VH-VL binders against Rho GTPase-activating protein gacHH (gacHH). Designs and how they scored, part 4

Target 1, 179 residues: Rho GTPase-activating protein gacHH (gacHH), of Dictyostelium discoideum (Social amoeba) (q86l99r1233to1411)
Amino acid sequence: SNKESLPFRRDVIEKVINHLRENSLDTEGIFRLSGNMESVRGIVKSFAHGEPNLSFEVHNISNALKHYLRSLDPPLIPYEFFLMLLDARKNEDAETIRNIFWKIPSDNRVVLTLLVDLMVKISENSNVNKMNSKNLSIVFGPTILKPRTPTLDRMALMTETQLQCGIIQTFIEDFHYIF

## First folded at step 18 (VH-VL)

Design q01 (from k05 with heavy chain N35H G66D)
Fold by ESMFold2, fold request of step 19:
Structure q01 (fold): chain C 179 residues (1-179), chain A 117 residues (1-117), chain B 107 residues (1-107)
Amino acid sequence: as target 1 above (179 residues)
Amino acid sequence: EVQLVESGGDLVQPGGSLRLSCAASGFTFSTYWMHWVRQAPGKGLEWVSFISDDSSVIYYADSVKDRFTISRDNAKKSLYLQMTSLRAEDTAVYYCARDKWEAFDIWGQGTLVTVSS
Amino acid sequence: EIVMTQSPATLSVSPGERATLSCRASQSVKSDLAWYQQKPGQAPRRLIYDASTRATGIPARFSGSGSGTEFTLTISSLQSEDFAIYYCQQWYDWPPTFGGGTKVEIK
């Protein structure tokens, strides 16, 4: 398959997130369990073309969204916010994280708000779906927040990954304050 | 039958290297997050390392982060721990463990690593 | 790193009696707390996760309670196979950490 980056399509992402909000809150392992890879690839292609096909089993839809978000360039949280967010997370400073969030471009903020709201709803039902804020942070940390130039230093990469996951966990746990 | 089987434990001199393997069977290995956990003889449990299902998130205990490397091969349903610069304090039984909802639901039998001159 | 402190280190209990094991976290771990049982020469097995959810196949005499920083494992009527070491474990934040263990011995 072609490894090119995919375009940001706000309307598509909103439709997919809304579909998942209606259909995934009781699904065990949502975003963590695999779908059928052929189906997932076809669904991602439909997202990229602006015509999302959601007539699939829910794990295929969630995996397609995850893959699509991972393939965005620039990512959902634009590159210029990466270091600022990591620094704020390192200081455990939710107020600064909130201030940075509100500087993100409006279309990205809307999508990020919908996505994190979905994660909040999933985590609130984690006794059924088994996906708490830690699980979701591991899934979405490197998916949504990434550097323009990845480090090759093993120790630096580990520290950045921890902070990336921590930012997503903060988004979920402090949603109503940040968003 | 869900099973994890470790191998590669041995007697090694200080400063030496060793590679541990963990073979998974009876479940879809590629969808599970995995850990290494160790236990020194007569002592408690110590978490060592984590790897997510696609290897995009990897983390180590501070005690090993400069010296150990976790990896996985999903096609071979195998988890690995490459250990270097081994110290006496690394002497332990090493377990691979399957993460299920941020706790470890399946453990291997363990493989003994002894670091001694 | 979140320190998990278990007490007592050793608990002597007669068969059929109630055992109560304590685990304290150095900061809140909410409900991200698991309990394991380990017998000599064996790998640990998971008893409880999410602080109070009994794992599949674990007898009803095992129960977990607590949230935040204080957690308890209770064995309501100790059986001969329950004499073992019990560990608590958190993974609210990196790294996952275990308590030092509580050895449950026959009195």
Scores: ipSAE 0.498, ipTM 0.807, lowest interface PAE 2.3, mean pLDDT 90
Fold by ESMFold2, fold request of step 19:
Structure q01 (fold): chain C 179 residues (1-179), chain A 117 residues (1-117), chain B 107 residues (1-107)
Amino acid sequence: as target 1 above (179 residues)
Amino acid sequence: EVQLVESGGDLVQPGGSLRLSCAASGFTFSTYWMHWVRQAPGKGLEWVSFISDDSSVIYYADSVKDRFTISRDNAKKSLYLQMTSLRAEDTAVYYCARDKWEAFDIWGQGTLVTVSS
Amino acid sequence: EIVMTQSPATLSVSPGERATLSCRASQSVKSDLAWYQQKPGQAPRRLIYDASTRATGIPARFSGSGSGTEFTLTISSLQSEDFAIYYCQQWYDWPPTFGGGTKVEIK
């Protein structure tokens, strides 16, 4: 991908997640439906500059958060944890996934905990918002967890993507055990 | 006016290749997750493949994952299935289907693929 | 992968009678279950999603119930257009899977 890389701003992400906790739990298709692209781009710029503008319709805010997280370099889950998480997921080993989570740097752990807790709250209201853990894992798998060097092999890429989604699904479904 | 229209079904020999197309109209195609589902003559429904709205997540049924490639062009409102190394067992009507809330709310009328010597 | 088992394979019912179709999952799919109707030469049509929610435009005689591993589609007072094959489908987890179908025939 040929995208602008953005720095990790913990305080910005916390403000955005807290806003979404108050405003998104009843929103149909939250994180899955599109926003207005011009608005989304402007909101992402405000996140990158450290002064988030949240005076927008909620789909614009959720899309901006996805875009921002997707553009982080290093990603929210630092690159060195990628292969070990994928291997733990291959073995269906939630205990190892928990152990790896607690080795992630503390600022990243706080943000990840808030983000996954938001996903848990959304999934618990999926009868209204239509976003269960499987839907959220599809949205957030490739967003949060990325390899340092993307594979060019089609089958390897598909396998990695499946494992990335599986890790997010594990975070949501086993939240109280892992976090 | 929501429609999905498949095309590209044909008679091909085993080992051959074929590309299916699905044209979408009447809805914002770029925001929907899409599937291919097939049905062998006289048989039940079999899920084939999935692609997310931005193509970042793609899945295949085990029976096809080495041979089929799903793709989409959101500007053209089109979904594709590239099939290679076709087998007699791939003979089926192929449907494109729109994902809505873990179920397929809109289906095309299908395109027939026949694989025989 | 979650295996969906439908029973009976064929159900012979007179018009005006009640039909009851069963679908069992090999593990819990919670309420992530849909029902489809397919008539000869036609694409499937979604009847029910979320186990019990009737899709828009589906007649009130169709109802779904169940959760976890056991699900039922009920057609109260069968009409002539209801003779078709019915499929259940889950996408609680990868991959999405269908049952083998129940053919509802005129007695």
Scores: ipSAE 0.592, ipTM 0.845, lowest interface PAE 1.9, mean pLDDT 91
Fold by ESMFold2, look of step 18:
Structure q01 (fold): chain C 179 residues (1-179), chain A 117 residues (1-117), chain B 107 residues (1-107)
Amino acid sequence: as target 1 above (179 residues)
Amino acid sequence: EVQLVESGGDLVQPGGSLRLSCAASGFTFSTYWMHWVRQAPGKGLEWVSFISDDSSVIYYADSVKDRFTISRDNAKKSLYLQMTSLRAEDTAVYYCARDKWEAFDIWGQGTLVTVSS
Amino acid sequence: EIVMTQSPATLSVSPGERATLSCRASQSVKSDLAWYQQKPGQAPRRLIYDASTRATGIPARFSGSGSGTEFTLTISSLQSEDFAIYYCQQWYDWPPTFGGGTKVEIK
């Protein structure tokens, strides 16, 4: 449950996303397949220190981004937006999701826009890379959208996870409306 | 050799509990999404549950979601299904299956669960 | 949830002839469709994924086609080992669902 938190570095995340946009759209299983864990840990350290090392095979870089985003505290989508977004998703209310997105702090919005744009481009090429919006939502739902206090109730946790994934799927599928 | 081997199927009474195990070998288990799928005698296939590689995403079929718990131990290369409040309609062969590109490319041979009084 | 309907329930075919199996989804699953073969007492075997991609080791006589809501598995020259039950399956959206199966039997 308690993991070492890492600092939010907008400039680092932008560089990594731009690198992946240029190098990952044809990569089978991007964000889904594993990298070399020793390499991934080293790359994550480089992100945290502000000097991203991108001289690695693309699966190591995508895994490092995933692990880096998971380690942010607060997460990419700040805690105060968690329940509002889940409620809007439960009501299938994309207009409210859009309104909530635009209330997120500007640095987080920029990074989230770049990240979801990358996911849109990946999903548009899913016949090659095998990563559709559902698969990407499984990877990124719990990665960037988290409760401040995790529930211990099993059924509530399952419902929250489904809604977390659903919000990411909505971001991807309704990108041009929301962003 | 890539394989999945289920175990723990047994005869249990209605309302009882049972824990199924699936041992993986010949591949890097910790990197794969995994499923349970069941088949009642003489019937078709029914998806039961999903767990992502790091257990961060878990889903259940509506018929089991308040009674079954999927889990995994990546260090032991093992997948589990904890079953409680068992009913006659849970009688089936239970398969563990490896997910690859939204389809199940590796299946175990299954373990039989029989729920009867 | 997305309902997968297979037809016919039973297909009687002479060896060497073409078998055509149908699978219909209650809403679009794009190309996220797989086909499985199951023989008595055995686990299912994946034949086709992504609607039309043959899995490694599957004979060329098996082909899949379709997109959206309508899908077909074709066995171009049915062999004795092909008499089995065939299932389609989608995981475009939660939950993954299977069709009810088509039993291919000898005429």
Scores: ipSAE 0.646, ipTM 0.866, lowest interface PAE 1.7, mean pLDDT 91
Fold by OpenDDE, fold request of step 19:
Structure q01 (fold): chain C 179 residues (1-179), chain A 117 residues (1-117), chain B 107 residues (1-107)
Amino acid sequence: as target 1 above (179 residues)
Amino acid sequence: EVQLVESGGDLVQPGGSLRLSCAASGFTFSTYWMHWVRQAPGKGLEWVSFISDDSSVIYYADSVKDRFTISRDNAKKSLYLQMTSLRAEDTAVYYCARDKWEAFDIWGQGTLVTVSS
Amino acid sequence: EIVMTQSPATLSVSPGERATLSCRASQSVKSDLAWYQQKPGQAPRRLIYDASTRATGIPARFSGSGSGTEFTLTISSLQSEDFAIYYCQQWYDWPPTFGGGTKVEIK
């Protein structure tokens, strides 16, 4: 996996998301099935250079997006919002989650909105693509929402990841309320 | 052929520990989510634990939380379940299962764990 | 957690007859529902997923239907090898949960 930090490029992400919206909604296992690693690495590099290579099979492109997002530092959801979101999720407080979302920097908020919108559309077609809101939340939870300092305690980390996934699931299932 | 093979089941006393293993073959193990499911003698199926492909996400049933630890070694194509503080109610056949989308499509033959004084 | 309830607990059917098994969820699971068959001394085998999709290699006499909270497994003509315990399972939310099972036995 690519663990190097890459620059945040809103324009590139939007193009990739639009491509996936048009070409991945019927794809079984989208974002779960692995692509060719060499192809994925090449696509990620194209993101970093500002011109996404979208000539590849959709699993390669989706995996590239996933790896690219994972490599962002700070993450798509900035570090300062991490604990607040987790706390809100613990309390099942959708209103607070909504309020926190709208405090996220504009470019990040726009990208997050587009990404979750894509997840919503994918989940609505889960009978075909087999990717419901739960599955998508597992894929993207730790990918776009993570702490500044890694959690070392095993049980604490487990709870943390469950909350991360839960927040993404909330984004998907309560999309119209939050976004 | 796609296959899962569990091992490590044994007779242990209450409070004891045991480590189960599941060996995968015939598919790309590192790309699949995995589960443990158990079945007490003469009873139904109970989900125990989940682990994602890269181990970034883990879930436990409340009944085993803080006592069991799920892990995987993708290089060895193996799934593990470390059990501690075992109780009589943990007596069961333990299955490893492959997660394919929204269901468990492949199961191992199971391994029997008996907790008794 | 989502509670899955199967009925009846035991179903006595003659060979060649139709068997109908019920599975109810305490809340909606949409179509994220699977059916498994288990024979004595064997591991469960997936029959149906997504409520109505038959798994590869499963005979056509097995069919699943339903959505939301009500689901049905139907065996159109029971064969000798079909006598077993059948479990439904939801994969909509954590934790995944199973029904108590229905034992299909010879009448």
Scores: ipSAE 0.459, ipTM 0.842, lowest interface PAE 1.5, mean pLDDT 94

Design q01 (from k05 with heavy chain N35H G66D)
Fold by OpenDDE, fold request of step 19:
Structure q01 (fold): chain C 179 residues (1-179), chain A 117 residues (1-117), chain B 107 residues (1-107)
Amino acid sequence: as target 1 above (179 residues)
Amino acid sequence: EVQLVESGGDLVQPGGSLRLSCAASGFTFSTYWMHWVRQAPGKGLEWVSFISDDSSVIYYADSVKDRFTISRDNAKKSLYLQMTSLRAEDTAVYYCARDKWEAFDIWGQGTLVTVSS
Amino acid sequence: EIVMTQSPATLSVSPGERATLSCRASQSVKSDLAWYQQKPGQAPRRLIYDASTRATGIPARFSGSGSGTEFTLTISSLQSEDFAIYYCQQWYDWPPTFGGGTKVEIK
């Protein structure tokens, strides 16, 4: 996990999400199937420089976005919200999750909203692209919601991961209520 | 030929431990999500555990949580299930199953685990 | 969890006749539903996925229909090799859950 943090660029993320919204909704395995790693690295680099290169196959672009988001420090959902969200998920408390969401810094909140909106659109077309809310939550759970300090205990880590995914799933399935 | 082959099933006493293996062949194992599913004698199918392609996400059924551990070795094209604190109700044929887009499309032949005093 | 309920538990059908199996979900699973066939001493075999798509190698006499909470597996003309237990399964939400199964037996 010695990945170097990349700068958070709202405008770049929005452009990438818009591109994926237009070009990926029918793509089987979007965000799950791997792209070419060299291409993905190049695309991520373009994100960091503020000029997203979107002239690639959609799997490369989606993987680049995933990788970019994973590299953010702090993560898209800042560290201070991690435990609160997990606790809310444990209690199946969507209202608390909603309240926590609206406390997230504005730029992060906007990007998160756009990202989850994309997930919703993808999931609505899961009969074609095979990416339902569950699958998407597995992809993005540990990607955008992370603890400041990694969990060392194996079982605790597994439980944590499940909650991370569960929160993303809640975002997707209760989108209109939360966002 | 796409194939999954389970092994490791045995007779064990309550409280005992057992490790199951599933060997995959004929496909790119590292790109698939994998599951364990079990079936008690004369009963229906019960999902047991899930592991993502890179092991980053793992799920367990409540009935086995904290007792079973799923893992995989993509280099060896193998799936594992470490079972501890075994109970009589864990007696079942255990299947490994492949998952990508279309539910469980490939199943192994299963391996029998019997927990009895 | 999403509870899957299959009916009937046992279905007696004569060879050549139509068999209709029902599967109900406690909440919507959209089309994330599969049907499996299991014969004695064998592993389950996937018949249908995405509620209505026939798996590769599955005879045309097998068909799936439905969405949301109500699903049906139909065998248009039952063959001798079709006598088995059939399970429905949802993968819309965690945990994946199976129905209790329908045993199709010879009348």
Scores: ipSAE 0.505, ipTM 0.855, lowest interface PAE 1.4, mean pLDDT 94
Fold by OpenDDE, fold request of step 19:
Structure q01 (fold): chain C 179 residues (1-179), chain A 117 residues (1-117), chain B 107 residues (1-107)
Amino acid sequence: as target 1 above (179 residues)
Amino acid sequence: EVQLVESGGDLVQPGGSLRLSCAASGFTFSTYWMHWVRQAPGKGLEWVSFISDDSSVIYYADSVKDRFTISRDNAKKSLYLQMTSLRAEDTAVYYCARDKWEAFDIWGQGTLVTVSS
Amino acid sequence: EIVMTQSPATLSVSPGERATLSCRASQSVKSDLAWYQQKPGQAPRRLIYDASTRATGIPARFSGSGSGTEFTLTISSLQSEDFAIYYCQQWYDWPPTFGGGTKVEIK
């Protein structure tokens, strides 16, 4: 992407996720509705500096987390796992997805677990917040799972993004089996 | 007032191309997911395509894959559908619809596409 | 894809009578189901979402019920303006799919 890469800060992500777990489960359109861009930029900056500013409205914070995760290089799910996961998704192989997950580096795996746990909690309250597993997968699919080399073909890219989203959906719906 | 207005529908020959537009007003277009849905004359509704707010995620119905391209310009508050290799079975009224995470809450009045020799 | 089946295809009802429309999903869609009304020459209008929530501006005579694979739209007392085609639609999984529709006509 054309976004500037930010340093991976496990401690910051955990704090933000905990905040969202406590304050966003009943928020309609959480992670989907846009916040104020200026506020979001400021919050993302606070992430990079190691102390998240969580004094903002929850849509600003959630969008900041989304933006921050999107800017990571390598992505939250490292590049070497991309093709393996997509292939597993094509074959609807949850066991293989599980096995791949447990090969992810420890810090990334911990953060991914926390993030998906948050998604699970949000999805369980989808009757209120309107964010089911499908909606969340659309938000986070291309955000945390990316190829090392960008896909240039339009139709291939479409298929790729569908698989990315599908993997995240699998993470949410089969959370207790995978994580 | 929240409104969607489709345009671009026309009569075209099989194998032809056509570009549809949907102009949004009355709401923050850039924050909403959008869809195209079509309806053949005297038939039911068929979902055609989906595009997320930032265009990062796109879906197509199998019937239009490789032929149709959905896109959006958030600055212009516009949704587009580029159709190529048109077939007789593509003849339909094409609707743009807003996705408010509660199904399709806002629809345009539709634009008619007729594919005939 | 999830197949949505509506029944009956045509429902003949007298004004003032109760109308009951059925929608069945080939697999569970939980509560991710909507109902639309469409009149000739008009775009569909959303009536119900989340299986049972009435959309803004929709009269109280319209109600939705059900979950999983069986859903029902009920019009408690049919008015003259209610004669139309009604569609159910799931958004639980890709692709979104519609039922074939039920035409409510004057008996």
Scores: ipSAE 0.475, ipTM 0.848, lowest interface PAE 1.5, mean pLDDT 94
Fold by OpenDDE, look of step 20:
Structure q01 (fold): chain C 179 residues (1-179), chain A 117 residues (1-117), chain B 107 residues (1-107)
Amino acid sequence: as target 1 above (179 residues)
Amino acid sequence: EVQLVESGGDLVQPGGSLRLSCAASGFTFSTYWMHWVRQAPGKGLEWVSFISDDSSVIYYADSVKDRFTISRDNAKKSLYLQMTSLRAEDTAVYYCARDKWEAFDIWGQGTLVTVSS
Amino acid sequence: EIVMTQSPATLSVSPGERATLSCRASQSVKSDLAWYQQKPGQAPRRLIYDASTRATGIPARFSGSGSGTEFTLTISSLQSEDFAIYYCQQWYDWPPTFGGGTKVEIK
């Protein structure tokens, strides 16, 4: 995976998400199946330069978006919200999750809304693309929601990851309530 | 041919440790999610653990949490299950299974783990 | 966890007859349900996924139906090789859970 920190480009992300919305809803394993890593790296670089290269196969583009989001520092969901969201998920508190979401900086919140909207659309077509809310949450949980300092304890890390995924799943399944 | 082959099953005493391996062949292992599923003698199937393609996400059944560790080596096309603090109720045939869109489309033939004093 | 209940525990059927197996979920799993066949000394084999999609290589006499909490596996005309234990499994929510199985035996 690309670990290089890239600048946050709202305009680019929006273009990529729109492209995927139009071209990936029927794609089996979208965001899950790997693309060509060399192509993916090239596409990610195009994101950083402000002009996304969308001429590639959809798995390459989706993976590029995933890797780009993963490389953001701070993450799409800023670090200060990490523990609060995890705690809310532990308590199965969707209202608190909603309240936390609306405290996220506006640009991040807009992008997150667009991204989760895409996930919702994908999940609604899961009979075809095989990517239900659970699968998508596994893909994006650790991608956009990260701690500032990684957990060293193995079991704590596992629990943390499960909560990360759970939060994304909540975003998808309760989209209209939260967003 | 797509194939999964488990190994490492043995007889161990309660409290003991054991490491299971699953060798994959005939497919691009690194792109698939993998599971362990076990079956006690004469009993039904029980899901044990999950690991994503890049190991970023892992799940365990409550019955094995804190005792078992799932891992993978994509370069070696191998899946592993490190078992510790083994109990009699862990006695089972352990299967590795390939996750193709949440259903297990490929299974190994299993390896028997017996925990007995 | 979602509890999967299969019925009957044992089903006695004559060759050539129709076999109907039931699987019930304690809560809705939508269509995230699979059926497996297991013969003695063998690993399970996937028959059906997504509640009604037949896996590659599975004979047409096997069919799955249902959604939500009620599911059915049907063997239209039982063959000698079909006597086995059948399990349903949900993957709608963590953890994945299996039914207790239905043993299809010769009448």
Scores: ipSAE 0.599, ipTM 0.877, lowest interface PAE 1.2, mean pLDDT 94
Fold by ESMFold2, fold request of step 19:
Structure q01 (fold): chain C 179 residues (1-179), chain A 117 residues (1-117), chain B 107 residues (1-107)
Amino acid sequence: as target 1 above (179 residues)
Amino acid sequence: EVQLVESGGDLVQPGGSLRLSCAASGFTFSTYWMHWVRQAPGKGLEWVSFISDDSSVIYYADSVKDRFTISRDNAKKSLYLQMTSLRAEDTAVYYCARDKWEAFDIWGQGTLVTVSS
Amino acid sequence: EIVMTQSPATLSVSPGERATLSCRASQSVKSDLAWYQQKPGQAPRRLIYDASTRATGIPARFSGSGSGTEFTLTISSLQSEDFAIYYCQQWYDWPPTFGGGTKVEIK
């Protein structure tokens, strides 16, 4: 089977996030429920070509964003920041996480800020949409923060994944301190 | 219509190994997060393990994390629990459970694991 | 780890009467609280999620309330099939945890 790497397009991601901010805060299971796979695939292609097609039901748009972010190489948080962030999370050191965030390239920081702000707004309405910070961290942890070379050690892989989710949860819960 | 069916429970000696299976039917298994939950005879419910829909996130209860491995095969609509270094306190009925909104909306019938000499 | 404490351990109630079951969390779980019913030899059945939302197919006589650390399951006008053990469960934070159960039995 073939793997696809997609270009990073800040302007596209901003448009998609703004659309979701306007249309998804009351949507049950946003980012967790599936969309129509044919529609999602077409929407992802439109993102990659720089002309996002947002004339779809909101679950198709959220799934397309999720798939697009998973397909970025390098990921939204570039590889060189992976181990630093995991170590800071292991020590429960939000100050160091904040310092690392501000070293990330500016285009990536803007997109990450918009994405996490969307997650904050979704989590604040979780009594309606059912997506709290824990759910969002499970969805986005491995999506935007990952190593270039994953370890083959089973316990190390599990620990890395738990820390990846924890970093996203920290971003959401400490948003105003970090961002 | 929607069903989860566990299998593989057995009588094993301490230190032994056992693999549990859970077959899903009647729903799109690949889009759901899944859990194992156990219940010792005459006792309450204890969460054991979690796996996300694409297996990218996995968590274990502290009591089992060095000995149990959760996995899934979405093409076969199956969830697994590989157990090693079994102890008497692992004796329980093991349920697979479907996650929905931080609760378990569908449970299997359970499979009994007995760890005894 | 969030400890879930249920009371009473056993509640004796006559058919047609009201049962009120309590569940307390050791720290706030907001509304991330579920209730289950379990009969001997059977798997648990989800009754309530998000503290107050009835699961599909659950009779209206079951209602949940509460938020934060204090939660209640109310069964109005108990039916013969309602005599069982009831568990509360949170997954606001890792790990998911259950209460010790409340057995509802015939007085």
Scores: ipSAE 0.560, ipTM 0.831, lowest interface PAE 2.0, mean pLDDT 90

